VH-VL binders against Probable carboxypeptidase X1 (CPXM1). Designs and how they scored, part 9

Target 1, 162 residues: Probable carboxypeptidase X1 (CPXM1), of Homo sapiens (Human) (q96sm3r113to274)
Amino acid sequence: TGCPPLGLESLRVSDSRLEASSSQSFGLGPHRGRLNIQSGLEDGDLYDGAWCAEEQDADPWFQVDAGHPTRFSGVITQGRNSVWRYDWVTSYKVQFSNDSRTWWGSRNHSSGMDAVFPANSDPETPVLNLLPEPQVARFIRLLPQTWLQGGAPCLRAEILAC
Short names: E, the ipSAE of ESMFold2; O, the ipSAE of OpenDDE; V2, 0.75 times the mean of E and O plus 0.25 times the DockQ between their complexes.

## First folded at step 4 (VH-VL)

Design p40 (from e09 with heavy chain R105K, light chain S31T A50Y; framework fv_enfortumab)
Fold by ESMFold2-Fast, scan of step 4:
Structure p40 (fold): chain C 162 residues (1-162), chain A 119 residues (1-119), chain B 107 residues (1-107)
Amino acid sequence: as target 1 above (162 residues)
Amino acid sequence: EVQLVESGGGLVQPGGSLRLSCAASGFTFSRYSMNWVRQAPGKGLEWVSYISSSSSYIYYADSVKGRFTISRDNAKNSLSLQMNSLRDEDTAVYYCARWGYSGYKFDYWGQGTTVTVSS
Amino acid sequence: DIQMTQSPSSVSASVGDRVTITCRASQGISTYLAWYQQKPGKAPKFLIYYASSLQSGVPSRFSGSGSGTDFTLTISSLQPEDFATYYCQQANSFPRTFGGGTKVEIK
């Protein structure tokens, strides 16, 4: 029925294992892309509840280093938790690597085309996507393809792996 | 203001059960993960259990796995800890604590409720 | 489990003294470390998070430093209200673990 969470939400996966192509600010960096993370505004903290790519980033990606070869089976995403604005990714692709240099994409088993996962339609509701074909790799990347019109590519995520 | 108020502590015999409760107010309870942290008399702090905002993820300290069950009711703004098969070493003050993802810390704590397991 | 080793276990100090408390993680925890203050009969109160970020309302005489495995809490000029037990806590992985505590006592 599936693999357990890898540990983005639980902090089992440390910040040093999370990277992104870019971020709008430190408070919207990859370390903020953890499932169920919350905006910190109640504490006077400017950290918001998501990773968000910067506007100039034409090819955004959010990356998790599992530390060793790991069987990736699924992805859970949420949008941005914020009192300031609405942002969420509406579709994304997934890529894998053993060395963070050579990447291969998740493909639809039936069509052989790149799998495009429909993602979020609101900031809070988690959306689970099971990979069509689980992959063994050390690294996994989420590549936002579309997001809320007038918004930015922002997400919170958890990875299912064993 | 943010408040967490624990209740349900008391005296119990070894092998007995207790249910602790934590009433939350002053914030949107359903948006925060919650924890139980305990402190034995004259000892340090020990994390006991975690529950995510949606209850989708639950974790326990090895010392309590299989004996304790954490749960929450977001409609009632309450957190619970069902404690079964209690042992002498479970004697402690039990704190309800909110996890602040901004900064990754326990940002608000209740006053604590005392659990005494007598042998 | 990540073990947090805190030293010293106690320190006797006078008002105006500089107090340093160290915390060592058995594995790398990046900057996922918080410091708490606990007075007798009370719940802990957080002081510092992300290893070095001071909570609003906490006096500037408190500071934190470190990353990876070695961390320090410093009180630059101890005040009467600072006599308490201090705990470090790692937030990198489950289970969340605390240091054994450092009791800062009146000399």
Scores: ipSAE 0.007, ipTM 0.496, lowest interface PAE 12.9, mean pLDDT 87

Design x02 (from v01 with heavy chain G98W R99G Y102G G103Y Y104R; framework fv_levilimab)
Fold by ESMFold2-Fast, scan of step 4:
Formats: structure tokens, C-alpha cells, sequence
Structure x02 (fold): chain C 162 residues (1-162), chain A 118 residues (1-118), chain B 111 residues (1-111)
């Protein structure tokens, strides 16, 4: 890999820079979508180990604000860490923006269409996807396309950037 | 330029219904969660309801079962259906743009007055 | 539900003076290194406006005389040099958990 982690796992990227289209609960909000984050340990804990979109969310997305123009080179994803339920995203697309209003997608150069990245097949194993062409932008979004049958789109992520 | 323009308020008798509308412009409406916050005359703010970009809905305890929030992304509009209205529902109702984590209600509509009186 | 209590409920201050408004939460709103606490300003006859988010981050366009501080359960909004246009009701709000709740408000009057 060419670029280091942006800082989701290390908390260098603060919770205020993470957003999502929806969340099942506060404990599954975008601030929980950090690589290697763990579920709560006791009954009654208000948090779990992933961001999870609502079941009714037809166009789920997870967003990171890098705070300034940043060269995005890759994405690492995991599924949901939970003592009760397993969920994971099996494929996603990536979008970028400089102003959070105008978005453009990562493209497959061979087809000219949006790139679709194969993602996870279990809750814990990280899967790295290098972008076909690194992009300079302030914001990056992950857009789940498919996920575990009978489950919800849930993920933990890290972004590779310089 | 982000703008939220509200309509649909008015005077209604107890037990009546009203539908409030909030028309959005200046941003990608379908990408944002929207919320309703009310303020009784001379009183403080009370969060009423929220709808995420994906359509999931949440309600404050005082309005559960009576109010319904909905959205029409093709029309860039969020709605609040008020049913079984009571005197204590009398308030100025504001729509506001909201990210899921609720880290800010950064843009608010002008407000729509709802008066429930016999 | 999380309850927010503001103090004072009302204050009257002269232009140029420093004013502080406190907000106390019934439980901690600190999570993952961030305080889920906002401050809003509402001028007479107008909708509320966001001033501060994440307890201390000033919203774009908000004058630097406004600052937020605190962590966990105790928060303060400070206006370092009051101006006439600052006469308003100020509200703290938590977004740590639903239902989202507001403080009762602090009315700031210019004398």
C-alpha cells in the first residue's frame, strides 16, 4: 500500500467527521464504523461494533470528512463485531466530493462504469481494496451495494490516504 | 444556498388533523436526515421527530402514535402529519436539516404555527 | 431520557461585558473522545441558529467572541464581549441519545 491510514482506527479522525445516511441506533452510528472497534461487553450497553444502516435505507452511505484536500488511495473494511448478531457488507462503491454536494464515483477504467469493490465474507477479517486511480478530495463515501442475506449493511472501515 | 420553506399550519380543534410541509432547496435533499422541533408559546424547544435519508423514522415520547413524519425525495419535501391534536400540541413547528449523529441542526425553516383550540 | 439544566434562567448584562451560561447534563454525553452537546441562539421572532457543536467547535460564520467549553456533564457557553445583537435565548442540546433534548433556555437581555 502506498498511503498510511487516515485515522479512523486511531481516532485522529474525530466522530464529528463521520456521517452516514442512516443508523439502526445511536450505538450503531457512524462513529462506530471504525476499523477494529469492538462491541459492548454487558447487557444494556448502548453500543455495538459497527456502523449499521437502517433496514429501510434504500441508498446507504458511510462518509468521512478528511478536513482538507486529501489523496485517497484505498479502503479497508470489516463486518460487524457483536455478541448477538453478525452482519457484513459484501460489496460497495466509493464516491468523492470537495464540498459534500457534488459527488463523483471511483471508476473501472476498463468498462468506464462505477467500480464495485468485493468486500467482506465474515465479521472480523479486514479486506483491503486499492482504488483503481487515487483521487484528491475532501470527502469520501462508501456505498454498500450488497450485504449478508437477511442482514443489514454494517461495516467498520479505515481509509488509506496521503 | 440552503433554504427550508414551511407551510401547512393553522387553527384546528382538539381531535383534529393538520399536515405540515417543509420544501428544501440548495442541497442534495435525499442525502440528509430531516427533523421537526417544536416550541410552545413562551416555552423552550422540544424535538418531535426525525427521518433518516433512508426513510427510517423516530419520534419523541409525547407524539408517538399520533404524528407521522414522511418525505418525498422527488419533491425535496419533508412532511409531518399531526393527528389526534391536543391543546398541548399548540406550538411553532420548525423543520431542520440534521446528520444522523445529530451533531448539528445546521439549517432551520422559518416555522409554522399550529394552534389547537376549542 | 437525558435532562439538561441551564443556569442562570435569565441574565441582564451591559454591552462589552463577559457572560457565561452553564448547562448541566443528568448523565455524561462524552463518547469516543467527543461531547455530544450543541449550543443554539434564538433571537426574538426567529428560528434557532446553531452556534457551537461538539461542545467547543464554532459553526462557520459565528463570531469568535462565542466559545464553548466543558466535558462529560458540565458545559459552558461564553460570550467574551457582549454586543447589542447578542440579546437572545440560548439553548444547549444533547445528541448523545434519542430522544434528543434541549435545556430550558437562558434569556440574555441587554441593560
Amino acid sequence: as target 1 above (162 residues)
Amino acid sequence: QVQLVQSGGGLVQPGGSLRLSCAASGFTFSSYAMSWVRQAPGKGLEWVSGIYSGGSTHYGDSVKGRFTISRDNAKNTVYLQLNSLRAEDTAMYYCARWGYSGYRFDYWGQGTLVTVSS
Amino acid sequence: DIQLTQSPSSVSVSVGERVTIDCKSSQSVLYSSNNYLNWYQQKPGQAPQLLIYWASTRESGVPDRFSGSGSGTDFTLTISSLQAEDAAVYYCQQYYSTPYTFGQGTKLEIK
Scores: ipSAE 0.005, ipTM 0.506, lowest interface PAE 14.9, mean pLDDT 86

Design x03 (from t01 with heavy chain H101W Y102G G103Y Y105G G107Y; framework fv_tarlatamab_arm2)
Fold by ESMFold2-Fast, scan of step 4:
Parts: structure tokens; sequence; C-alpha cells
Structure x03 (fold): chain C 162 residues (1-162), chain A 121 residues (1-121), chain B 109 residues (1-109)
């Protein structure tokens, strides 16, 4: 079962296909939301190991454009890789779109409820969530619902798709 | 619009000295690492020196071929980077380019047009 | 000491696809090397194309893409145009220093 990695970690998915609702800095932008990316410092800007939404963003989302209709089957997430602080998403929802304008959510069977995926509890351990019902779409979004108390919504991700 | 303009190149004899300048405009110079890259006639690109921003304590780095002979520096109040070249050798003959390490992209995004340094007797 | 290796020359037909690679003598190239790709046409200053493996510089045509392939950085041109004939240099970051590859002369025939 299961589809292979789409290519966030391997960079097969280019930075131009990653978007987010906001980012704290360029060094914490959506291009940094790749599974296993590592923190560092470069010339006046912090480049850390995660995408992190800005402080004022009440409805954060991280988006991947697969470029064409794609069967999304799972999501892997990690927290922020950092020597500065702890940040990780503890739960998220998933949405899909074919045009980046109309979105539908992943749901648990016919319960009438959105699927809420339990996510990370530390910065490094990958957590895999298989979608209850795989979806065919071009775009996928991860929507952090909760995150570490006193922290920020930060994540690294890989998408399982075929 | 980002612009880098090199100056100070010229003809100098072996053992001589020369100081290159790179005038920057169109971006926050103080927040960027600045680099010098050279290209000998008909040859490839060679990285020469780098100076980091104030946030990284103006740390400097050099290629082994120029270490202890070249000094990179900057004056943030003038938006200018410098390359002081001492004990010049014929092998230092090249077009010298100024380029920034793009803080927004982690790459050498903008380059100057270069200034020619010829070391010959 | 450290050597960055590129194909010395490659030839591709107009409209074709070509991939240039960039390897390090220190081992497999990863995103931590911040692979950069620079284009230089005869008589011109170098032009930044791609940084940090796959980040396109503003103005880089859509036909250019960067990736990691087989332990090397890769620059792929799809639908090559005659104006893409140039020298292409890769650059790898080693923490403090940068090292350029020897360059690839791309000929479009």
Amino acid sequence: as target 1 above (162 residues)
Amino acid sequence: EVQLVESGGGLVQPGGSLKLSCAASGFTFSGSAMNWVRQAPGKGLEWVARIRSKANSYATYYADSVKDRFTISRDDSKNTAYLQMNNLKTEDTAVYYCTRWGYSGYYFDYWGQGTLVTVSS
Amino acid sequence: QTVVTQEPSLTVSPGGTVTLTCGSSTGAVTSGYYPNWVQQKPGQAPRGLIGSTSNKHSGTPARFSGSLLGGKAALTLSGVQPEDEAEYYCLLYYGGAYVFGGGTKLTVL
C-alpha cells in the first residue's frame, strides 16, 4: 500500500511549487518546509529547519502544487530543526484543490467531520498520517490546528502521492 | 534595482599592490555577504574572498590561492566592499567580479560587470 | 584540495532536454551545499540562474530547473532555445568557502 514520496525532501518538487499563508522570514519560508531540512545561519538572516507561519497568522497553511492531478495518500511531518528553540505542530487538517481557489477537506468516512491528524511531539521524529480516503487533486494544503504551547506553528513535510 | 559597480583595476607589476572597490545600490547592503570572484582570460570562475554582514561579525574567508595576500573589507556607511591585493603574481591576472550572497535566496544573485587586473612586467 | 566536477561540454538540439551535473570530491552533494548555477555568455558578466538547489533567480526562464540527482546537483533545461548556448558554472558552499565547478560549455545545434 501507499504511494511514494512526492519529492519535497528530494527537491523534485521545486521551491516555486511551495506556498504558505505567511512566513516569519525568508529563512523560515515554505521552501524550508521540506522533510529533514536542517537549520543554519547565513549573513544576517536565520535559515532554520522548518516553515514557520508569522506571529499574526491566525489561520496558517502550507501548500504544495503537484503540477498536475495527483493521488494524495499520506503526509509525513516533523517539527522545527533548530538550535534556538522548540516549535512543532501537534495537529493539522488537510485540504485539496484543482485550481487553488476552491478547497475541500479530508474527512473521516461519512461522519460529517473533518479529519484532524495528530502530528508531532518533538522536533525530529517523523510522524506519518495516511489519509482516510486518498484524493486526486493538483494542490494539497496542511492547516495547523494546534502547536506546542508557547511556540509557533512550524513544520517540515513530505507528501505521499502517485 | 540592484546594481554592483567594480572599479580600481589596471596594470601592475609582479609584487605590486592594488585595491578594488565595489559600489552597491538598490538593496540593504549591510545585511548581505559580499564576495569577490575572478576569471583569468579564457578560464573559468574562481571564488576569491567573502565578507559576512555585521550580524556575523564581519567574518572573512579566502581561497587558499590568495590567503595572506588579499584582504576583503567593507564600509557599510558607503555601501562599498573592497579587495586589497598585495604581493600580486602573474597568476592573479583576471577580471574581478563583485557579487552578493542573496539573503533572500541563498545564492550569488547579482554580479557587477567586472574590472580587469593585469599583472605583468 | 576540494574539487567540484562538471561535464566539460554538452550538445543538445533546439527544443531538446539536457541535464548538467555538479559533483563534489568530498562526497554526495546535498541541499546543505546550497548548489548554485550561473550562466555566462561570451563577453558578458556571469548571471545567477538558480541557488539553494532549486530556487530560481528572478528572470530565469521557466525551462530551467534545479534538483539533486544521483548524489549530484543538476541543472535541467527543457525545450532548449538557441540563446541558451553558454558556459554554465555550478558553485557549492562548504561552510566558509565556495568552490566553482570547471564549467560546462553547452552547444545548441
Scores: ipSAE 0.005, ipTM 0.472, lowest interface PAE 11.7, mean pLDDT 86

Design x04 (framework fv_enfortumab)
Fold by ESMFold2-Fast, scan of step 4:
Structure x04 (fold): chain C 162 residues (1-162), chain A 125 residues (1-125), chain B 107 residues (1-107)
Amino acid sequence: as target 1 above (162 residues)
Amino acid sequence: EVQLVESGGGLVQPGGSLRLSCAASGFTFSRYSMNWVRQAPGKGLEWVSYISSSSSYIYYADSVKGRFTISRDNAKNSLSLQMNSLRDEDTAVYYCARDKGYYYSSGWYGYFDYWGQGTTVTVSS
Amino acid sequence: DIQMTQSPSSVSASVGDRVTITCRASQGISSYLAWYQQKPGKAPKFLIYAASSLQSGVPSRFSGSGSGTDFTLTISSLQPEDFATYYCQQANSFPRTFGGGTKVEIK
């Protein structure tokens, strides 16, 4: 049993519902953090296929506002689609909120600590992580923990929810 | 392999100015954030300033804000600290230090993995 | 600013001893803590990052632990080259702040 995609890839979730702690540029903003989004194709296109945090962001996070209480069951991530470089998140944590101010984490039942989800190892292959315990909340955040050595925390994502 | 060499320290009167330099080699300097850290005689370490790889982000300790200016020249693999309005309490050994950056699960810059040998600044009244 | 408090300020120890140094942050810093070793007249040397991860080339007798506000550096069997001053440093926020240092000296 699983929930369907919330709608990052389909654009059912509008750009205004996507936020991030920072972005390297407009073309790597949270609105670019959608599953299967592609790098720009024309000379002068400054859009790349991912959200990427600023290099000095001390607490990078990518946030989705579902608009109402929603049962979050899983997360799908990809790395950056780019003709210029490789970047992908290799692990992340997940947090939830009802008001975007008070947050709680997805936890590992054995340790009681925040769950750390292994993520991508290449730019394109989607990696699905099912949450150990589905959570009902309005907001969900992905918090990159590790990423490609010498790269940046960049991702494309889809959320499984119902 | 990785080397950081500071220079520019010396004796100066209160209210004077000095410019410190740090020459980097053995790594791609333009990729790393850099810091200045100082140590007063017989005292502990005090972080002074930070500059990101592109110079887009710059931070200072409150004690030096408005008086010190950090800068870098990526083409020359050089980090600088312009020190103005020097005070007795600025007397210290000044170290150039490299941020480790993305290489750890913490995701933070702020771990100083390589340090220079330091250059001594003495402000004497 | 986040204040870092180290204890003890100094410890006298003999070769082979287990030495424990404590560092406390004035607010939660998760695991964003580093440890450095400084020998007299020398620059600090990077030992540990993310509270518990050994920097490559650092001997395994060094270990770090802790999270949140309370952190510990342990030297399991002190060697002659380990007599030095040790500093903790938080990497959670700006400004970066160091503990006051712990001098490990010969007994």
Scores: ipSAE 0.000, ipTM 0.486, lowest interface PAE 16.7, mean pLDDT 86

## First folded at step 5 (VH-VL; framework fv_enfortumab)

Design a1 (from p09 with heavy chain S33Y; at its last look DockQ between E and O 0.38; V2 from the best seeds 0.00; counts 0 for: pae E 10.1 > 2)
Fold by OpenDDE, look of step 5:
Structure a1 (fold): chain C 162 residues (1-162), chain A 119 residues (1-119), chain B 107 residues (1-107)
Amino acid sequence: as target 1 above (162 residues)
Amino acid sequence: EVQLVESGGGLVQPGGSLRLSCAASGFTFSRYYMNWVRQAPGKGLEWVSYISSSSSYIYYADSVKGRFTISRDNAKNSLSLQMNSLRDEDTAVYYCARWGYSDYRFDYWGQGTTVTVSS
Amino acid sequence: DIQMTQSPSSVSASVGDRVTITCRASQGISSYLAWYQQKPGKAPKFLIYAASSLQSGVPSRFSGSGSGTDFTLTISSLQPEDFATYYCQQANSFPRTFGGGTKVEIK
């Protein structure tokens, strides 16, 4: 372990390398899913403080393209930065791909089942999860499984890779 | 109206210390990341330090690491910069600057406070 | 560290002139670049971000372009209040770094 951040927070990873299954608005698009990104001051701003999937999205995911085969070792998640609402993911799964078409999950090495990672319990405290086994892939997805009751699947993230 | 007002500048000898302060008003201070940026006489701008809203994330320029300490008091809407072991090259106008929420930029700046290090 | 190189360091121009300032990054910074205007004895002021004018209140004569490593600030028709020093700044990585500045002077 001990891999450095891929560069979501630092903007080393460009917006074009961030994708998602859905977004509530442009201001809540994948380009806003960057760790410690800040929201605007007004509702409806072009820039909000997280990626948020649409409520009707049954299988939400947030994707990062590393641009080349990369060894992913961990994930840091954070809730939504907002003056209007509280939203955060409470658990998520992780998937990997080399072609963005075929995906495999991060599995618990003891059970062989897809690992479910605990996430956040407040909007601002970052939560680090190390992958049970580092994975070499080009793409990584975070798949929210549970989130704040009455809220939406919203997150900010950083990926650890080396 | 967003306002940032720096204070604490002055004349100090090499090896001395100063504490700069920045008073913020007109916005929810606790929601914004804050910075110090300095400008030596007749020179360009140099980023000095960055602090997140909750102080959980702090960054320094290599030129000041180990000598300067950035801190904030959100209850008082205040940003500080403790400067120790001052050098001649630290002579500059020091600005506090707010990190914007939309495009990654310093969207508001104080008027600056002058620090002069001289023997 | 990412080095930002501005050119020219100074330019003499007249009111109504088209002024172009270039900023080059030592490595790719995507579109994460901001421009600032600074007048003598005053603090810098945010002007425009990279290739889009998203800041309300900025005159339309100011425009930005570029991505990757090469960026340009253009003043289509220089006005008397535009005589100042301009700086580019990258937000791609820490440390945040500025260009050396370009002083736009009256001819």
Scores: ipSAE 0.006, ipTM 0.614, lowest interface PAE 8.9, mean pLDDT 91
Fold by ESMFold2, look of step 5:
Structure a1 (fold): chain C 162 residues (1-162), chain A 119 residues (1-119), chain B 107 residues (1-107)
Amino acid sequence: as target 1 above (162 residues)
Amino acid sequence: EVQLVESGGGLVQPGGSLRLSCAASGFTFSRYYMNWVRQAPGKGLEWVSYISSSSSYIYYADSVKGRFTISRDNAKNSLSLQMNSLRDEDTAVYYCARWGYSDYRFDYWGQGTTVTVSS
Amino acid sequence: DIQMTQSPSSVSASVGDRVTITCRASQGISSYLAWYQQKPGKAPKFLIYAASSLQSGVPSRFSGSGSGTDFTLTISSLQPEDFATYYCQQANSFPRTFGGGTKVEIK
């Protein structure tokens, strides 16, 4: 709705403000979940271009601490940038918190249920989802619901916020 | 082999200008974030400026904001630092440094080019 | 800005000694800390990333530890080639800031 990027891509949001439920490796950790981050350039590089949760993680989430109460308005996602393989999230939910302990979801107001956002269908094309209602909170989580069959929940993200 | 080679340093009077250049080779320059870091004689390291791979994001240390301009030419694999309104405190060796995208550190440094601001 | 306080400013030690250098951040930086070695007249050389991970080719006598605000670099058995100045650097936020340096002198 016209709020600018929070700063995942630009590095304005520091790496210590990014957390995740799990990571397949350090090179696929939450610090790699920044929009337009790229894979390593050489064969044998262990760092890739996304956050990827572990395959056995039943409830994956990617979290951003804005550091202060912030009006969140939208989310941009990409799949995994890689020289080895492609993965991407195909749908996700969004949650908010002020203390990282008690969470509430972005709601589909017509149904009263948590909104499910369509995400990516390829590794690179960014997909914008505006929240049905902007939310004021300190923390925002993306919760992958579905992803490329036979793959893993992997994403890069930017958050729109004022 | 990753190489970063700085040039353009020299002696300049206070208030003068210099343009530093850094020639990059041995890697895909357009995919990396680049930085300038300086070291005054007998002093420690000071980060100066940062530019993202597409030039969409640029940051400066407070000590140089409004006086220095970082830029890059991805077609020529070059990084530049335009330094205006130079002060005695800008006297330093200036290093071109590559940010290790996955490693959270400056993984490759040039040999440095010396800037001396002296009246 | 995150201030990095490094100590000691210098240390004199004998070959074979254990040397410990400390670095404290003014705010939490998780594990986003790097260590560099700089020999006189040379550019800095990267040693340790993510507080404790050694760069390939760095001798195993170097180790890093810590998280949050308090970090250490240890040289378990000092060698003559380890004469240098060592810097910590936080990678958590802009501006990227360095510690003041620790000069290691071999007696």
Scores: ipSAE 0.008, ipTM 0.549, lowest interface PAE 10.1, mean pLDDT 87
ESMFold2 (binder alone), look of step 5: mean pLDDT 90; pTM 0.912

Design a2 (from p09 with heavy chain S54R S55G; at its last look DockQ between E and O 0.71; V2 from the best seeds 0.00; counts 0 for: pae E 9.2 > 2)
Fold by OpenDDE, look of step 5:
Structure a2 (fold): chain C 162 residues (1-162), chain A 119 residues (1-119), chain B 107 residues (1-107)
Amino acid sequence: as target 1 above (162 residues)
Amino acid sequence: EVQLVESGGGLVQPGGSLRLSCAASGFTFSRYSMNWVRQAPGKGLEWVSYISSRGSYIYYADSVKGRFTISRDNAKNSLSLQMNSLRDEDTAVYYCARWGYSDYRFDYWGQGTTVTVSS
Amino acid sequence: DIQMTQSPSSVSASVGDRVTITCRASQGISSYLAWYQQKPGKAPKFLIYAASSLQSGVPSRFSGSGSGTDFTLTISSLQPEDFATYYCQQANSFPRTFGGGTKVEIK
């Protein structure tokens, strides 16, 4: 695909363009879902190294607003950077929207079903998944499906788009 | 205790150059993004430059682009600002400021170093 | 660039007074705003973030509110040590930008 990073890691994408279904705390909000972001050092501080959905969230999602129609081609995910806990998403789905109201999924060409992407197996190793087919949309959501046993759905991410 | 100590300020003529330094201690320097913020005499605060923890990402205010260069040496816990082609409007106290873990605030500041550009 | 406009530029108040400072952003910045306090001859000091105070030793008399474009810093009961200049700063995008400042002076 060859699309460059949208700018989550570089802070090119402003914080207000990041949203989520829920957050365990402010320090685990969507603004902390940026690739390679680092956690704080104090227990209970406001700053941790991932977005983490609430435990009660039955359908968690992490959303990026590209600000305009954009061709999304891939996703990079990473686990939680933390001195206290290990958490990472092990699989996720991807959805797209132009109005943040109507969504469609990234589908597997072979099955026609929504694709489930393998994610991380440790906190720090970034995992790249290319979309089976690039999609043009304004919004993209990552929907954690599975995560570390005993952990929480936490991730850092970068989006590839051009 | 977190400490940031700026140095390198002084008097310089327009068109001249200065190199500011900031010595950091009391925290893991390589884990924090760093900034330069300046304040002209009797004026407000102006962000000048940002450098990420590993130096991968750098940003400048338009007012200093092409003239100032921010850099860091994580092995020495030091931040630098090379200022070239200095102008009268660059006259200010220059602060090094740590970008907190949230990346939303300057949580620690140095005492500042004064740069005066005058013919 | 996002412009931050503070008002008033200065305010004269007495100990015990309620002081309100407003900061307006030229565009929506969600809640990504910080407030700073600066005393003469000193570096700025981080005060509070967004619409809530950080539990970082900041007196409870300081509070923040607002989201989007309009933000407010309130000192419920001004103390002698609160006479200073206050700045807002948006953290939504680069370049990072500050308000023009509000000087809280003794009446």
Scores: ipSAE 0.027, ipTM 0.695, lowest interface PAE 3.2, mean pLDDT 92
Fold by ESMFold2, look of step 5:
Parts: sequence; C-alpha cells; structure tokens
Structure a2 (fold): chain C 162 residues (1-162), chain A 119 residues (1-119), chain B 107 residues (1-107)
Amino acid sequence: as target 1 above (162 residues)
Amino acid sequence: EVQLVESGGGLVQPGGSLRLSCAASGFTFSRYSMNWVRQAPGKGLEWVSYISSRGSYIYYADSVKGRFTISRDNAKNSLSLQMNSLRDEDTAVYYCARWGYSDYRFDYWGQGTTVTVSS
Amino acid sequence: DIQMTQSPSSVSASVGDRVTITCRASQGISSYLAWYQQKPGKAPKFLIYAASSLQSGVPSRFSGSGSGTDFTLTISSLQPEDFATYYCQQANSFPRTFGGGTKVEIK
C-alpha cells in the first residue's frame, strides 16, 4: 500500500518495455494495455483501448519490464475501451522475473498456491489488487485466467511499485 | 472535419510574456491529448509540451520547463500555452497538434502562429 | 532523451530517382516511429506510422522500414510534388523528439 504508479498510464514506462504473449492486431498490442487509454472515434481508426490476446493463445500474458529491480506492490486493471466491442479479463495471476526466463508467482498465503486476483466486470471501472506480499523483481506478468464469456482476454493496467 | 486554429502570436521583448490559444473543432476535444510543437525560422521541428485528454498528465521540453504552462479548457474546446520569461531562442512558429492516440503520431496540425522575441 | 539522427541533411535528386532517408535512434524504440512531410509555409503532414504503416491517401511510392534503432523512408520514384523536407519522430517516450530533417531538392 502506498507505492506510486510505475507509469503505464503516464507513459513514463515506454512502449518498448511492454510485451505480450500474443496480440489480435497492432492496434490491440501491449502498447495499448495502459490504464485509461482510449479508442478513437474517427473513421478508419484501427487502434482500440486495450491489449487483447489472440483467442487461440492458451497461455496469455502481458509483461512489463521495469528496467531495474523494483518492489511491486499492486496492480490496477480495466477492461477494453471500444466503440465496437466490450471485453474484459475477470481474473488473473501475477508472475515475476529478474531475467525474463525464469518466473515465480504471487502466492496466496493461506493455501500456498498461486494467488488468483478478481479483475473486471465492466469495461471502465478500475479494479485494484494489492499483492499478498510485495515482490522485488525486474519483470512482472499478468496472466489472464478467465474473461468475459464469448470474448477475448483484454485489459488495460497500471502497476504499483516503489 | 478536424480544425485547429492558433492565435496569440506576435512581437514581444525578451523577458516578456505571451499567451497562445488553439481553438479546436470537428472532433470530441476532451478525448484527445494535445501538444505544442515549434519551429524556429529555417530550423527543424521541436516538441514543446503535452497535456493529456483530462489534463491529469503534463510534460514539457527541458528548454521551456518552468517558463511555459500548458492548459486546456474542455468546455470551450481550447488549448493554451502561457509563455513567460521569453528569450530570443523562443522565436518560432508554434503549432497546435493533436496526438493520434490510436496511431502514436501528430495527426492534425494547425497552421501555426508566429512568436518573435526581439529587442 | 532519445536523440534522432537523420541523414542526409539534404539530397539533390531528379524526378524518377529513388530517394532513401535514414533515421537513427540513440536507444531502441521498437517500431514507434513516424515520418512527416513538410512543404514551405505549411504545417507538417504525416506519412507513415509504426515505422512502416502507410497512412490512407499517401501515394504507394512512399514506404518505411526498420525497427529498433535504424529506420528508413524510401521514395521509389520521386515526383515533382515530393520536393519537401522530411522528418522522423519517435513516439516511444517523452520527450517526443524529431530528427533534424532532410530537405529533398530538385537537381
């Protein structure tokens, strides 16, 4: 609690530090997975307001490279902002890494299993999840587990870190 | 039809102040981030300042930080740049530019207003 | 700051020539690069976004390529209306930065 935003919404975290397992299109790529980013209303606008993984992606993830060891304390998510279609992730897990090769999960203290965080139920309302225990790492991944029935895993995010 | 119209340029002495305005029409102004970009005579483009669609995030080029203030009035569809402590190097054409948040580019530009800082 | 180094500063070319303009970023910017054309007395007009995506209505003789730090704009067969100054601009981070410009002049 009390850690500030890392800077996805503010653009302090550059687009090149955002990666994903897959994207439906460039206009739904990880660079669009920033809290409060919005779609355009103009004709011919292909960019939308979220990262969306491909529906065939069996292990979707959205990754942020903080650039250095960083104490991650929480995650804020939104669904997809769009004039065409609503989608949102309803639950996710969180993983950390120092080298982007080996990963460890955020754990539920009572069960000892990977924590599953409840996420969104509409496109715009932000949902905060504090990590059970802050983690020091360079990389953080959000791994959608469930999402809107008949839809795709789409999210916008902010990371709390200090 | 997207239109951006700058005004408020003119001749000013060093150390003076000037306020530029940009009137926006043909789009939902409150949904777009806005910028000022300048071009000194015979020189290239220099980004000056950014303001997010709701005004919550503001950035400045180092060359103007502390002297210029960007603001917006979404009720009036206007963008402003208050320029204080003006210097000779601030002489330029100042463009109001819309950031195409879908395409990460300056997709619409005004025709510019000229600021001349001279004794 | 990410510095954008654009080369050449000017090029003298004839109608029908292939013209190539390069832009180098001081740090990796993935594909977050745009190209603009500016004619005298006018505001810049964007041509290419995401390094290689051509804006609707831009002639097909324009193309962009590159990723990371090295980018090119190519005009495959120069036309009289293409004599202008061209700028690259990185969209990866703040501050937004432009290349120094390339003036394409008639030979």
Scores: ipSAE 0.009, ipTM 0.588, lowest interface PAE 9.2, mean pLDDT 87
ESMFold2 (binder alone), look of step 5: mean pLDDT 91; pTM 0.922

